# VHH binders against IgGFc-binding protein (FCGBP), part 7

Target 1, 184 residues: IgGFc-binding protein (FCGBP), of Homo sapiens (Human) (q9y6r7r2070to2253)
Amino acid sequence: AECQAWGDPHYVTLDGHRFNFQGTCEYLLSAPCHGPPLGAENFTVTVANEHRGSQAVSYTRSVTLQIYNHSLTLSARWPRKLQVDGVFVTLPFQLDSLLHAHLSGADVVVTTTSGLSLAFDGDSFVRLRVPAAYAGSLCGLCGNYNQDPADDLKAVGGKPAGWQVGGAQGCGECVSKPCPSPCT

## First folded at step 24 (VHH)

Design j1 (from g5 with E100D)
Fold by ESMFold2, fold request of step 25:
Structure j1 (fold): chain B 184 residues (1-184), chain A 118 residues (1-118)
Amino acid sequence: as target 1 above (184 residues)
Amino acid sequence: QVQLVESGGALVQPGGSLRLSCAASGFTFSDEYMRWYRQAPGKEREWVATIMPSGEYTKYEDSVKGRFTISRDDARNTVYLQMNSLKPEDTAVYYCAKEDWYEGEDHWGQGTQVTVSS
């Protein structure tokens, strides 16, 4: 299954639910809600979003994968590059037998032995692929992965901003008038 | 077996236009991200464009942005590259590709030659 965030932004969950959300904070894209299923690897994927001129829309500026006690970050500020634990690495990159990162088209792609894979196009397009072993166990903007698109935002009352996990004070608020219309 | 067959390459003058086609088989075309790459004489192959399965997202290498358009026709299992305002620097063999994250590189065909010269 593939979760997507692209454009300004459009989201498609692991269950195929489509929604738009223009927040500018840091958000949980996906993580196991209560720890991973038996035998599966724990992970956390977060995104940091920003305005790019217009205050009406936002874009994914960076995405961070926490897995295997490492932090891997992809960013629009340095396209086609990868930071591992805050340090730029040469692509292609191999972390032991656990994960591999390489360039594919415009994307930096991270693949793992757990089956989790992540790509970022260096601009705003994030793709997260999650193996079936995580079905029913996930939280975040990518939904709960239960094959029912209708309930993917249920844990936050239908409000994607409920997945905020960080960001500067006042993020997601209008800093000039008129404010953007809410994404509903 | 993934099969990709490019066509439409030709000799054109600078400023001209050309449309490349790529017939795909051996996989579920409507589920896949499709791309174009090119390889100029004496250079390594470079990525040119990508299109999402739905067609809603496209992305272009900076030097072709605004001049090239990638599109797809799922009923014909075909991806296209419309090339306008061609420059001598666009001279290359153009390859259609199916995205693959897991085998180290995409799948692509034999290519089609595009030559931009007076």
Scores: ipSAE 0.713, ipTM 0.860, lowest interface PAE 1.2, mean pLDDT 87
Fold by ESMFold2, fold request of step 25:
Structure j1 (fold): chain B 184 residues (1-184), chain A 118 residues (1-118)
Amino acid sequence: as target 1 above (184 residues)
Amino acid sequence: QVQLVESGGALVQPGGSLRLSCAASGFTFSDEYMRWYRQAPGKEREWVATIMPSGEYTKYEDSVKGRFTISRDDARNTVYLQMNSLKPEDTAVYYCAKEDWYEGEDHWGQGTQVTVSS
């Protein structure tokens, strides 16, 4: 299944639920919130969002994958590059038999032997692919992966901002008056 | 077996327009991200444009934004590149491509030559 964040931003969950959300904090995109299924690798994917002039919309500035005790970050501030544990690496990059990263179009693509895969276009488009072994175990903006789009935001009462995990002071609120609506 | 066949390359004057086509087969075309790349003589292949399966997302390399338009026709399994306001630096072999995350690079065809000169 593939979760997407693109545009200003549009989200599509692992279950196909579509919603828009213009927060500018750091958010949980996906993780096994009660631990991974037996035999599956633990991971966390977070996004950091920003305004780019207009306060009515936001964009994904960066995405960070934590897996295998490593942190992999892709960012609009350095397109077509990858940081592993805070250090730029040469693409294509290989971490043992565990994961591989390479360029595809404008994207940096990270693939793993666990089946988890991530791409970022260096601007605002994140794609996360998650294998079926994680079904029912996930939380975050990408939903719970239970094949029911209707309940993907249930854990946060239908409010995507409930997945905030960080961000600068005052993020997630409308900072201009009058705000263009919706400023969510 | 993925097959991509580009056509429509020609000699064009600066400022002119050209439309490239790419016939695709051997995969479920409507499920795939499609791209155009180009390669000028003696240079590395460079990415030009991408289109999402739904057509809702497109992205362009900076030097072609506003001049080139990628589109797709899923009924005909065909990707297009409309190129306007052509410049001599657009001279290259143009390749359409199918995105691939798992083989280390995208799959592209044999290419079609576009030459922009007076």
Scores: ipSAE 0.700, ipTM 0.862, lowest interface PAE 1.0, mean pLDDT 88
Fold by OpenDDE, fold request of step 25:
Structure j1 (fold): chain B 184 residues (1-184), chain A 118 residues (1-118)
Amino acid sequence: as target 1 above (184 residues)
Amino acid sequence: QVQLVESGGALVQPGGSLRLSCAASGFTFSDEYMRWYRQAPGKEREWVATIMPSGEYTKYEDSVKGRFTISRDDARNTVYLQMNSLKPEDTAVYYCAKEDWYEGEDHWGQGTQVTVSS
């Protein structure tokens, strides 16, 4: 299954639920929040969103995958590049037999032996592919992956902002007027 | 077996327009990300554009932004590249591709020649 995020920002969960979210903080995209299934690798994917161009629109600035005790970061501030543990690496990149990263079209693609794959196009388009073994074990903006799109945001009461995990002071979602009208 | 057949390439004058087509078969077209590439003489193949399955998101190489438009017709298993305001530097063989993260490179066809010259 594939989770998608693009634009200002549009989300499609692993189960196919669609929603828009204009937060400007750091959010959990996906993780096995109650532990990975037996035999499956633990991981965390987070996104950092920001205003871009105006206060009326936000975009995903960066995405970070934590896996195998490493941190992999892709960012619109450095398109077509990859940081591993805070250091830029040359693409294609191989981390032992566990992880591979390469350029594909506009995207940097990270594939793992766990079956997880992550792509970022250096602008705003994030894609996360998750193997079926994680079904029902995930949480975050990508949903719980239980084959029911209707409950994907249930854990946060239908409010994606509930998945905030960080961000700069003053970050958030405009909830009180006056708010700028986002452009879609 | 993945099959991609590009067509529509021609000789055109600078400032002209051209529409390329790519007929796809051998896979569920509507589920796949499609791309266009191009290769000029003596240069490496370069990515030009991408379109997601739903068509809701597209991305372009900087040099073609505002001039080229990628689109798709899932009922016809076809992806298109509308090229406007063509320049001599757009001269290349254009390839249609099905995105593939796992095989090391995308699947593409035989290509179609686009030549922009006065």
Scores: ipSAE 0.910, ipTM 0.958, lowest interface PAE 0.5, mean pLDDT 94
Fold by ESMFold2, last read:
Structure j1 (fold): chain B 184 residues (1-184), chain A 118 residues (1-118)
Amino acid sequence: as target 1 above (184 residues)
Amino acid sequence: QVQLVESGGALVQPGGSLRLSCAASGFTFSDEYMRWYRQAPGKEREWVATIMPSGEYTKYEDSVKGRFTISRDDARNTVYLQMNSLKPEDTAVYYCAKEDWYEGEDHWGQGTQVTVSS
């Protein structure tokens, strides 16, 4: 299954639910919030979003995958590059038998032996692919992965901002008028 | 097996236009991200453009933005590259590609030669 955040932004969950959300904080994209299924690797994927000139829309500035006790970050601030634990690495990159990263088109693509895969186009388009072993175990903007698109935001009362996990002071607030309303 | 066949390459004058086509088979075309790459003599192959399965997302390498347009026709399993305002630096072999995350590189065809010269 593939979760997408693209454009300004449009989200498509692992269950195919489509929504728009213009928050500018840090948000949980996906994690096994009540622990991974037995035998599955734990992970978190977070995004940090920003406005880019207009207060009406936002864009994904960076995405971070935490897996195997490592932190991998892709960012619009440095397209076609990867930081592992805060340090730039040379692409293609191999972390033992666990993880591989390479360039594909404009994207940096990270693949893992757990079956999780992540791509970021260096601008705003994030794609997360999650194996079926995690079905029913996930939460975040990508939904709960239960094959029912209608309930993907239920855990936060239909409000994607409920998945905020961080962000700079004032990150969800307008700094000039008029402020946009988030879409859900 | 994946098969990609490019066509439409030619010799053109600077400022001219070409449309490249790529016929695809051996996979479900409508599910796949499609791309164009190019390789000039003595240079590494470089990415040019990408299109999403739905066609709603496209992305271009900076030097071709506003001049090149990627498009797709799922009924004909074909991806296109419309190239306008061609420059001598656009001279290259152009490759159609299907995205693949797991083999360390995309799948490419044999390419079609585009030459921009007087």
Scores: ipSAE 0.664, ipTM 0.843, lowest interface PAE 1.3, mean pLDDT 87
Fold by ESMFold2, look of step 24:
Parts: structure tokens; sequence; C-alpha cells
Structure j1 (fold): chain B 184 residues (1-184), chain A 118 residues (1-118)
């Protein structure tokens, strides 16, 4: 399944639910809510959003994948580049047998042995692909991955801002608490 | 297997227009991100444009933005590149591509030559 954030922004969840959300803080895009399923790798994907002139809309400025005790960041501030643990790497990049990153069109694409894959177009378009092993265990803007698009924001009462996990002062209050429990 | 066949390349004067086509087969075309790349003589291959499966998202390399338009026709399994206001620096072999995340590079066609010269 593929979760998308694009434009100003439009979101499409792992279950196909479409919504718009113009927050400018840092948000949880996807993570296992209460740890990963047995045998699956833990991960966290967060996005940091910004205005670009207009205060009516926002855009994804950067996306960070945390997996295998590493942090991988893609950003509109440096298109077609990748930081691993805060350090720029040369593309194509390979971390042992765990993950590979390369350019595909405008995107930097990170693929992992765990089956997670992430792409960012260097501007505002994020794509996250998640294997079926995580079904029913996820939270964040990408939904809970239970094949029911109607319940993807239920854990935050239909309010995408409930997935805020950080952000600059003045964007809103940062939320450091654990994700709400997923609903069936 | 994936097959991509480009056509429509020609010799054109500066300021002219061309429409490139790419016939696709061997995969579910409507599910895939499609792209155009080009390679000028003595240069590395560069990305030109991308289109989402739904057609709602398109993105262009800065030097062609406003002059080139990528589009798709899922009924004909075809992707297009409309090139307007052509310049000599647009001279290149143009490749249609299907996005691939897992082989370290996209799948390419054979290319079609575009030459912009007086």
Amino acid sequence: as target 1 above (184 residues)
Amino acid sequence: QVQLVESGGALVQPGGSLRLSCAASGFTFSDEYMRWYRQAPGKEREWVATIMPSGEYTKYEDSVKGRFTISRDDARNTVYLQMNSLKPEDTAVYYCAKEDWYEGEDHWGQGTQVTVSS
C-alpha cells in the first residue's frame, strides 16, 4: 500500500482515504502505534511542513525515516540529496544489506530489506510504501492500514493535527505523548 | 516484460514544437508513475518530467517548466511529451521510463532523437 502527501497538501492514506490538512508543525506520518508486529521492524516516519508565501496552505518541507537505529532525511532545502544520521551521503547509497537509496526522476528513493520504501521529490511530494505485515498496527496521517478508509483519522477524532509530534514554537503545541490506540 | 517504445523525434528549428509518444506494454500501465528523461551529447542523462498514475501530479525539471507538458492516455497505454518553444539546448535523445524503486534505476525505452537546429 502507498500513502501520499502532495500539493498543498493532499493526503492519501494507506487505506485510500483522501483528506487535506494545512498544518505547519512536525507530524507523525506513520509508525507502529504499540510496537511493530512480531517479526516486523520498528520504524517512524515524520514530516515537517511549512508555508511558502501563502498562509492558507502548507507544503511538506522534509521527511525523516527512522529505522535500523538510523535516521534518514530528505528535504526541499537540498533536493536530490540524502542525509543519514545528519550527514550527507553520495547517491546511490547502500547501507550493508539493510537499505538502498537512489535517484528516480526527481525523487530520492529509499528502499529497505524490511519492505518499507520512501520517496520525496525534493519539493513537497512524499510517498511511503508499507508492506502488508504492518496491517492494523499503524498510526499517523497515513492511517491505521486496516482496509477501511472511513476510520483512518478516528484515533484523533477526525482532526489530523492530533498527529503533531513537534514543530517550531508558534506552529502550535508540540505533542510528545504516545499515539492513540488504533480502532478496528 | 516491460517494453517502452518512443517515437516522434525529429529535426526542428528553434521555437518549434514536437510531440513525443511512448507506447507501453508488459505491465499495468494505469498503476505506474511514468517519466521522460533526456541525454544531450557529452552530458549525463537527466530527468525531464514525471506524471502520477492518476495524472493529478506532474513535475518538471526547471529548464523545461512552462514549455513542456507530460500527459498520459491509459486507454492507449501511452505517455506523451508535448515540447513547445524548443531551444538548441533541448537537443538530446529522449527516453520514456517506467518508475522502478527496487532495481536502482527506472526502466527505459530505446529513445528517440530530438534535434533543434537551424
Scores: ipSAE 0.684, ipTM 0.855, lowest interface PAE 1.3, mean pLDDT 87
Fold by OpenDDE, last read:
Structure j1 (fold): chain B 184 residues (1-184), chain A 118 residues (1-118)
Amino acid sequence: as target 1 above (184 residues)
Amino acid sequence: QVQLVESGGALVQPGGSLRLSCAASGFTFSDEYMRWYRQAPGKEREWVATIMPSGEYTKYEDSVKGRFTISRDDARNTVYLQMNSLKPEDTAVYYCAKEDWYEGEDHWGQGTQVTVSS
């Protein structure tokens, strides 16, 4: 299954739930809620969102995958580049037999032996593919992956901001009216 | 088997317009990200545009932004590239591609020649 985030920003969970969210902090995109399923690799994917052009909207500035005791960061600040553990690497990049990163069209694509794949187009479009082994075990903006889109945000009471994991002082979303209308 | 057939390439004058088509078969077209590439003489093949399955998101190479538009018709299994304000530097063979993260490169057809010249 594929989780998607694009634009200002639109989200489609692994189960197909669609929602918009204009937060400007760092948020959990996807991770096992209580550790990975048996035989599956642990991972964490987070996104950092920011305002662009208006206080009314946000965009995903960067996405970070933590896996195999490494941190892989893709960012709109450095399109078509990959930072591993804080250091830029040459693409294509191979980490032992565990993961591979390469350019594909506009995207930097990271594929892993665990079946996880991550892509970022250097602008705002994040895609995360998760194997079926994680079904029902996930938390974050991408939902719980239990084939029920209706409960994907239930863990945070239907409020995506509940998945905040960090961010600069003052980050957040427009929750007090009047709020500017988003662009799309 | 994946099959992509590009068409619509022609000789046009600078400032002209052209619409390329790509007929796809051998896969569930509506589920796939589609792309256009181009290869100019003596240059490497370069990515031009991407469109997601729903069509809700498109991405363009910087040099074609505002001039080119990628679109799709899932009922016809066809992806299009509308090219406006064409420039001589747009001269290339244009390829339609099905996105592939796992095979090392995308799938594309034989291409269609676009020549922009006065």
Scores: ipSAE 0.912, ipTM 0.959, lowest interface PAE 0.5, mean pLDDT 95

Design j2 (from g5 with T50S E100D)
Fold by ESMFold2, fold request of step 25:
Structure j2 (fold): chain B 184 residues (1-184), chain A 118 residues (1-118)
Amino acid sequence: as target 1 above (184 residues)
Amino acid sequence: QVQLVESGGALVQPGGSLRLSCAASGFTFSDEYMRWYRQAPGKEREWVASIMPSGEYTKYEDSVKGRFTISRDDARNTVYLQMNSLKPEDTAVYYCAKEDWYEGEDHWGQGTQVTVSS
């Protein structure tokens, strides 16, 4: 199954639920919240979003995959590049037999032996592919992967902002009026 | 199994226009991201443009933005590249491609030659 965040942003969950959400903080895109299924690798995917002029919409600035005790980050600040544990690597990149990263079009694509795969186009378009072994075990903006689109945001009361994992209090509040001064 | 057949390559003058076509078979075309790449003599193949399965999102390499347009016709299993304001630097073999995450590279066809020369 594939979860998407694209545009300003449009989300499509692993269950096919579509919603829009213009948060500007850091959010959980997907993780096994109660541990991974037997034999499946644990992971966490987070996104950091930003405004890019208009205060009415936001964009995915970066995405971070944590897996195999490593952190892989893709960002609009450096398109077509990958940081592994905070260090830029040369593409194509191979981490033992565990994962591979390469360019496909504008995307940096990370694939893993666990079946989890991630792509970011260096601008705003994130795609996360998750194997069926994780069905029913996931949480985050990508939903719970239970084949029911209607319940993908229930854990946060239907409010995607409930998946915030970073950013200051009040992040995402500047859409219909001037933003307040930065806190000091 | 996957087959991509490019056509429409030609010799054109600078400032001219050309439309490339790519006939696709051997996969569910409407489910796939499609791309164009090009390879100039003595250079590595480079990405040119991409289009989402729904057609709602397109992306272009900086040097072709505003001049090239990628499009798709799912009923005919065909992807197109409209190239306007052609420059000698656009001279290359152009390859249609289907996205693939798992083989280390996309799948592409045999290519079609575009030559931009006075």
Scores: ipSAE 0.600, ipTM 0.821, lowest interface PAE 1.4, mean pLDDT 85
Fold by OpenDDE, fold request of step 25:
Structure j2 (fold): chain B 184 residues (1-184), chain A 118 residues (1-118)
Amino acid sequence: as target 1 above (184 residues)
Amino acid sequence: QVQLVESGGALVQPGGSLRLSCAASGFTFSDEYMRWYRQAPGKEREWVASIMPSGEYTKYEDSVKGRFTISRDDARNTVYLQMNSLKPEDTAVYYCAKEDWYEGEDHWGQGTQVTVSS
C-alpha cells in the first residue's frame, strides 16, 4: 500500500482516507507503534512541516526515514539530494544490500530489502510504500493500515496534530493575532 | 508488458504551441505517477514534468514553468503535455515515462521529435 502527502498539505493514508492538515511541527508519518510484526523490520518515518510564502499555508519541508540504525533525510532545502546520517551521499547510493537510493524524475527514491520505499520530489510530495506484512501494526498520519479508512485517525481522536513528535518552540501556533485563514 | 507511445511532435516556429500525447498500456494507468522527459542532441535526458495519479498535483522543471502543462485522461490511458510559448531550446525528443522504483529507471517509449525553429 502507498501513503501520500502533498501541497498544503493533503494526506491519503495507507487505507485510502483523505484529510488536510496545516500543522507546522514535526509529525510521525508512519511506524510500527507497538513493534514490528514477526520477521518485519522496525522503522520510523517523520515529516517536518513549515509555513511557506505566508502564515496561511504550510508544506512538508523534509521527510526522514529511520531504518537499519540509519537516518535518511530528504528535504526541499536540498532537492534531488540525500543525507544519510547527516552526510550528503552521491546518487545512486547503495547501503550494503539493505537499501538503494536513486533519482527518478524530480524524486529521490529510497528502496529497502524490507519492502519499504520512500520518495520525495524536493518540494512537497511524499510517497511511502509499505508491505502488507505491516497490516494492522502501524500508526501515524498514514493510518493504521488495517483496511478500514474510517479509523485511521482514531488513535488521536480524529486530530492529526496528535502525531506531533517534535518541532521548534511555537510550532503549530499562530505567531501573531489575528491568524490568517489557511488555504487548501 | 509496459508500453508507452508518444505522439504529436512537429516542427513549429518560436512562440508556437504544441500538444503531445502518450498512450499507455500494460499497467493500471490510473495508479501511476506519470512523467515527461526530453533529450536534446548531445545532451542527457532530462525530466520535464510530473503528474500524480489523481492529477491533483503537478511539478515542472524550472525552464518550462508557466509555459508547459501536464495533464492526464485516465479513461483513455493517456498523459498529455501542452507546450506554449515554445523556444528553440525546447527542441528535443520528448518521452513519456512510467516509474519503476525496483529497476532503478523509468519506462519510456520511442519518443516524439519536437523542433522549434524560425
Scores: ipSAE 0.899, ipTM 0.956, lowest interface PAE 0.5, mean pLDDT 94
Fold by ESMFold2, look of step 24:
Structure j2 (fold): chain B 184 residues (1-184), chain A 118 residues (1-118)
Amino acid sequence: as target 1 above (184 residues)
Amino acid sequence: QVQLVESGGALVQPGGSLRLSCAASGFTFSDEYMRWYRQAPGKEREWVASIMPSGEYTKYEDSVKGRFTISRDDARNTVYLQMNSLKPEDTAVYYCAKEDWYEGEDHWGQGTQVTVSS
């Protein structure tokens, strides 16, 4: 299954639910709500969004994957580059047998041994692919992954801003803790 | 199993236009991200443009923005590259490609030659 965010921004969840959301904070894109399923690797994917010229729309500025106790960040501030634990690495990049990152077209693509894969085109287009082992266990803007698009925002009352996990001063209304938890 | 057949390459004058086509088979075309690459003599193959399955997002390499347009026709399993305001620097073999994340290399065809010269 693939979750997508593109443009200003348009979202398609892991269940195929489409919505638009112009928040400018940091949001949970996907993570296991209550820990991963047995035998599956834990992860967190967050996005940080920004306005580009006006308040009417926003764009994904960066995406961060946390997995295997490492933090991998892709950003529009430095397209076609990858930071691992805050340090730029040379692409292609290999972390033991755990993950590999490479350039593909405009994208930096990260693939992992867990089956989770992430791409960002250095502008605004984020793609997250999640294996079936995580079905029913996920929270975030990408939905709960239960094959029912109608309930993907239910945990936040239909309000994507409920997935805020951070943000700079002057982003949406929740610029400091406490913010709503990713899941209830 | 994946087959991509490019066509439409020609010799054109600077400032001219050309439309490339790519007939695809061996996979579910409507599910796939499609791209164009090009390779000039003595250079590595470089990415030119991409289009998502729905057609709703396209992206272009900076030197072709505003001049080239990628499009797709899912009913005909075909991806196109409309090239306007062609420059001698656009001279290359153009390859249609299907995205693949799990190798360092997309699947592509044999290419079609575009030559921009007086």
Scores: ipSAE 0.610, ipTM 0.828, lowest interface PAE 1.6, mean pLDDT 86
Fold by OpenDDE, look of step 24:
Parts: C-alpha cells; sequence; structure tokens
Structure j2 (fold): chain B 184 residues (1-184), chain A 118 residues (1-118)
C-alpha cells in the first residue's frame, strides 16, 4: 500500500483515508506502534512541515527514514539530493544490499530490501510504500494499515497533531498575530 | 507489457503552441505517477513535468513553468503535455514516462520530435 502527502498538505493514508493538516512541526508519518512484526524490519518515517509564504498553510519541508541504524533525509532545501547520517551521498546510492536510492524525474526514490519505498520530489510530494507484512501494526499520519480508513486517526483522537515527535522551538505557534485560520 | 506511445510532435515557429499525447497500456494507468521527459541533441535526457495519479498535483522543471501544462485522462489512459510560448531551446525528442522503482529507471516510449524554429 502507498501513503501520500502533497501540497499544503493533503494526506492519503495507507487505507485510503483523506485529510488535510497544516501543522508546522515534526510528525510521525509511519512506524510500527509496538515494534515490527515478526520477520519485519523496524523503521521510522517522519516529516517536518513548514510555512511557505503564509501562516495559513504549511508544506512538507523534509522527510526522514530511519532504518538499518541509518538516517536518510530528503529535503526541499536540497532537491534531488540525499543525506545519509547527515552526509550528502552520490546518486545512485547503494547501502550494502539493504537499500538503494536513485533519481526518478524530480523525485529521489529510496527502496529497501524490507519492502519499504520512499519518494520525495524535492517540493512537497511524499510517497511511502509499505509491504503487507505491516498490516495492522503501524502508527502515524499514514494510519494503522488495517484496511479500515475510518479508524486511521483514532489513536490520536482524530487530531493529526497528536503525531508530533519533534520540531523547532515554537513550532506550531503563530508568529504574527492575529493568527490566520488554516487553509484546507 | 508496458507500452507508451507519444504523438503530436511537429515543427512550429517560436511563440507557437503544441499539444503532445501519450497513450499508455499494459498497466493500471490511473494508479501511476506519470511524467514527461525531453532530450535535445547532444544533451542528456531531462525531466520536464510530473502529474500524480489523481491529477491533483503537478510539478514542472523551472524552464517550462508557466508555459507547459501536464494533464491526464484516465478514461483514455492518456497523459498530455500542452506546450505554449515555445522557444528554440524547447527543441527535443519528448518522452512519456512511467515509474519503475524496482528497476531503478522509468519506462518510456519511442518519443515524439518537437522542433521550434523560425
Amino acid sequence: as target 1 above (184 residues)
Amino acid sequence: QVQLVESGGALVQPGGSLRLSCAASGFTFSDEYMRWYRQAPGKEREWVASIMPSGEYTKYEDSVKGRFTISRDDARNTVYLQMNSLKPEDTAVYYCAKEDWYEGEDHWGQGTQVTVSS
């Protein structure tokens, strides 16, 4: 299944639930809630969102995949580039037999032997593919992957902001008052 | 088998317009993130535009922003590239592309020639 985020930002979960969320912090996109299923690799995907031109909207600035004790970061600040553990690498990139990264159009695509794939177009469009082995075991903005789109945000009471895992000091706060209403 | 057939290429004058089409088959078109590429003589193939499956999001290379428009018709398994205000530097073979993350490269057709010249 595939989870998507684009624009300011629109989300489609792994189960097909659609919602909008204008947070400006760092949020969990997807990870096993209580450890990976048997035989599956552990992973964490997070997104960092930011304002662009208006406090009424946000956009995905960067996406980070943590897997195999490495951190892979894609960012709108460096389109068509990949950082591994904070260091830029040459594309295409191979990490042993574990993962591969390459350019596809505007996107940097990361594929892993675990079956996870991540793509970012260097602007706002994030795609995360997750293998079926993780069904029912996931948390984050991409939902729980249990084939029921109605409960994808249930773990956070229907509020995507509940998936905040970090962010710069003051993230989510209005810098210039009065605060505008978020756009949808 | 994935098939992509580009058409619509022609010789046009600077400032002219052209609409390219790409007929797709061999895969579920409506699920695919489609793209256009182009390759000018003596240059590497370069990405031009992308459109997500729903069509709700598009992205363009900087040199074509405001002039080119990518769109799709899922009922016809076709992706389009509307090219306006054409320039001589737009002269190239244009390719329609489907992603293949497993192979590490896109699928594309034979391309269609666009020539912009006075």
Scores: ipSAE 0.895, ipTM 0.951, lowest interface PAE 0.5, mean pLDDT 95
Fold by OpenDDE, fold request of step 25:
Structure j2 (fold): chain B 184 residues (1-184), chain A 118 residues (1-118)
Amino acid sequence: as target 1 above (184 residues)
Amino acid sequence: QVQLVESGGALVQPGGSLRLSCAASGFTFSDEYMRWYRQAPGKEREWVASIMPSGEYTKYEDSVKGRFTISRDDARNTVYLQMNSLKPEDTAVYYCAKEDWYEGEDHWGQGTQVTVSS
């Protein structure tokens, strides 16, 4: 299944639930909430969102994949580049037999032996592919992956902001009042 | 087998317009992110534009922003590239592409020649 985020920002969960969320902090996109299924690799994907142009909209500035004891970061601040553990690497990049990263169109694509794949176009478009083995075990903005789109945000009471895991001081706050209504 | 057949390439004058088409088969078109690439003489193939399955998101190379428009017709399994305000620098073979993250290279057709010259 594939989870998507794009624009200001529109989300489509792994189960196909669609919602808009104009958060400006760091949020959990997807991870096994209570550990990965047996035989499956643990991972964490987070996104950092920010205002662009106005306070009415936000965009995903960066996406980070933590897997195999490494951190892979893609960012709109450095399109078509990849940081591994905070260091820029040359693409295509190979981490043993576990992980591969390459350029594909505008995207940097990361594929793993676990079946997880992550792409970011260096602007706002994030795609996360998750194998079926993780069904029912995930949480975050991408939902719980249990084939029921209606409960994808249930864990946070229907409020995506509940998946905040970090962010700069004052994130999520309106800096200049009056605060405009978020665009959808 | 994935098949992509580009068409619509022609010789046009600077400032002219052209619409390229790509007929797709061998896969579920409506589920795929589609792209256009181009390769100019003596240069490497470069990405031009992308469109997501729903068409709700498009992205363009900086040099073509505001001039080119990528679109799709899922009923016809076709992706288009509308090219306006063409420049000599746009001269290239244009390729329609289907993503393939796992083979490390996109699928594309034989391309269609676009020549912009006075």
Scores: ipSAE 0.902, ipTM 0.955, lowest interface PAE 0.5, mean pLDDT 95
Fold by ESMFold2, fold request of step 25:
Structure j2 (fold): chain B 184 residues (1-184), chain A 118 residues (1-118)
Amino acid sequence: as target 1 above (184 residues)
Amino acid sequence: QVQLVESGGALVQPGGSLRLSCAASGFTFSDEYMRWYRQAPGKEREWVASIMPSGEYTKYEDSVKGRFTISRDDARNTVYLQMNSLKPEDTAVYYCAKEDWYEGEDHWGQGTQVTVSS
């Protein structure tokens, strides 16, 4: 299954639920809620969003995958590049037998032995692919992965901002109207 | 077997327009991200444009933004590249491509030559 964030932003969950959300903080995109299923690798995917002129919409500035005790970050501030544990690496990149990263179009694509795969186009378009082994065990903006799009935001009462995990001081959701002040 | 056949390449004057087509077969076209790449003589192949399966999101390399438009027709399994305001630096072989994350590169055809000169 594939979860997407694109545009300003439009989200499509692992279950196919579509919603829009213009928050400018850091949010959980996907992670196992209560640890991974037996035999599956633990991971966390977070996004950091920003305004880009208009205060009515936001964009994904960066995405970070934490897996195998490493942190991989893709960012609009350095398109077509990858940081691993805060250090730029040469693409194509191979981490032992665990993961591979390469360029495809504008995207940096990370694929892993666990089956988890991530792409970011260096601007605002994030795609996360999650293998079936995680079905029913996930939380975040990408939903719970239970084949029912209607319940993907239920854990946060229908409010995507409930998945906030960080962000710059003064960040916040500017839902459906200009913010009273710009996010920092 | 994935098959991509580009057509429409031609010699055109600067400022002119040209539309490239790419006929696709051997996969479920409506499920796939499609792209155009180009390769000028003596240079590496570079990405030009992408379109998602639904057609809702497109992305362009900076030098072609506002001049090129990628589109798709799922009923005909065809991707297009509309190229306006052509410049000599747009001269290249243009390749249609299907995205692939797992083989280290996308799948592409043999290309079609576009030449922009006066």
Scores: ipSAE 0.592, ipTM 0.816, lowest interface PAE 1.4, mean pLDDT 86

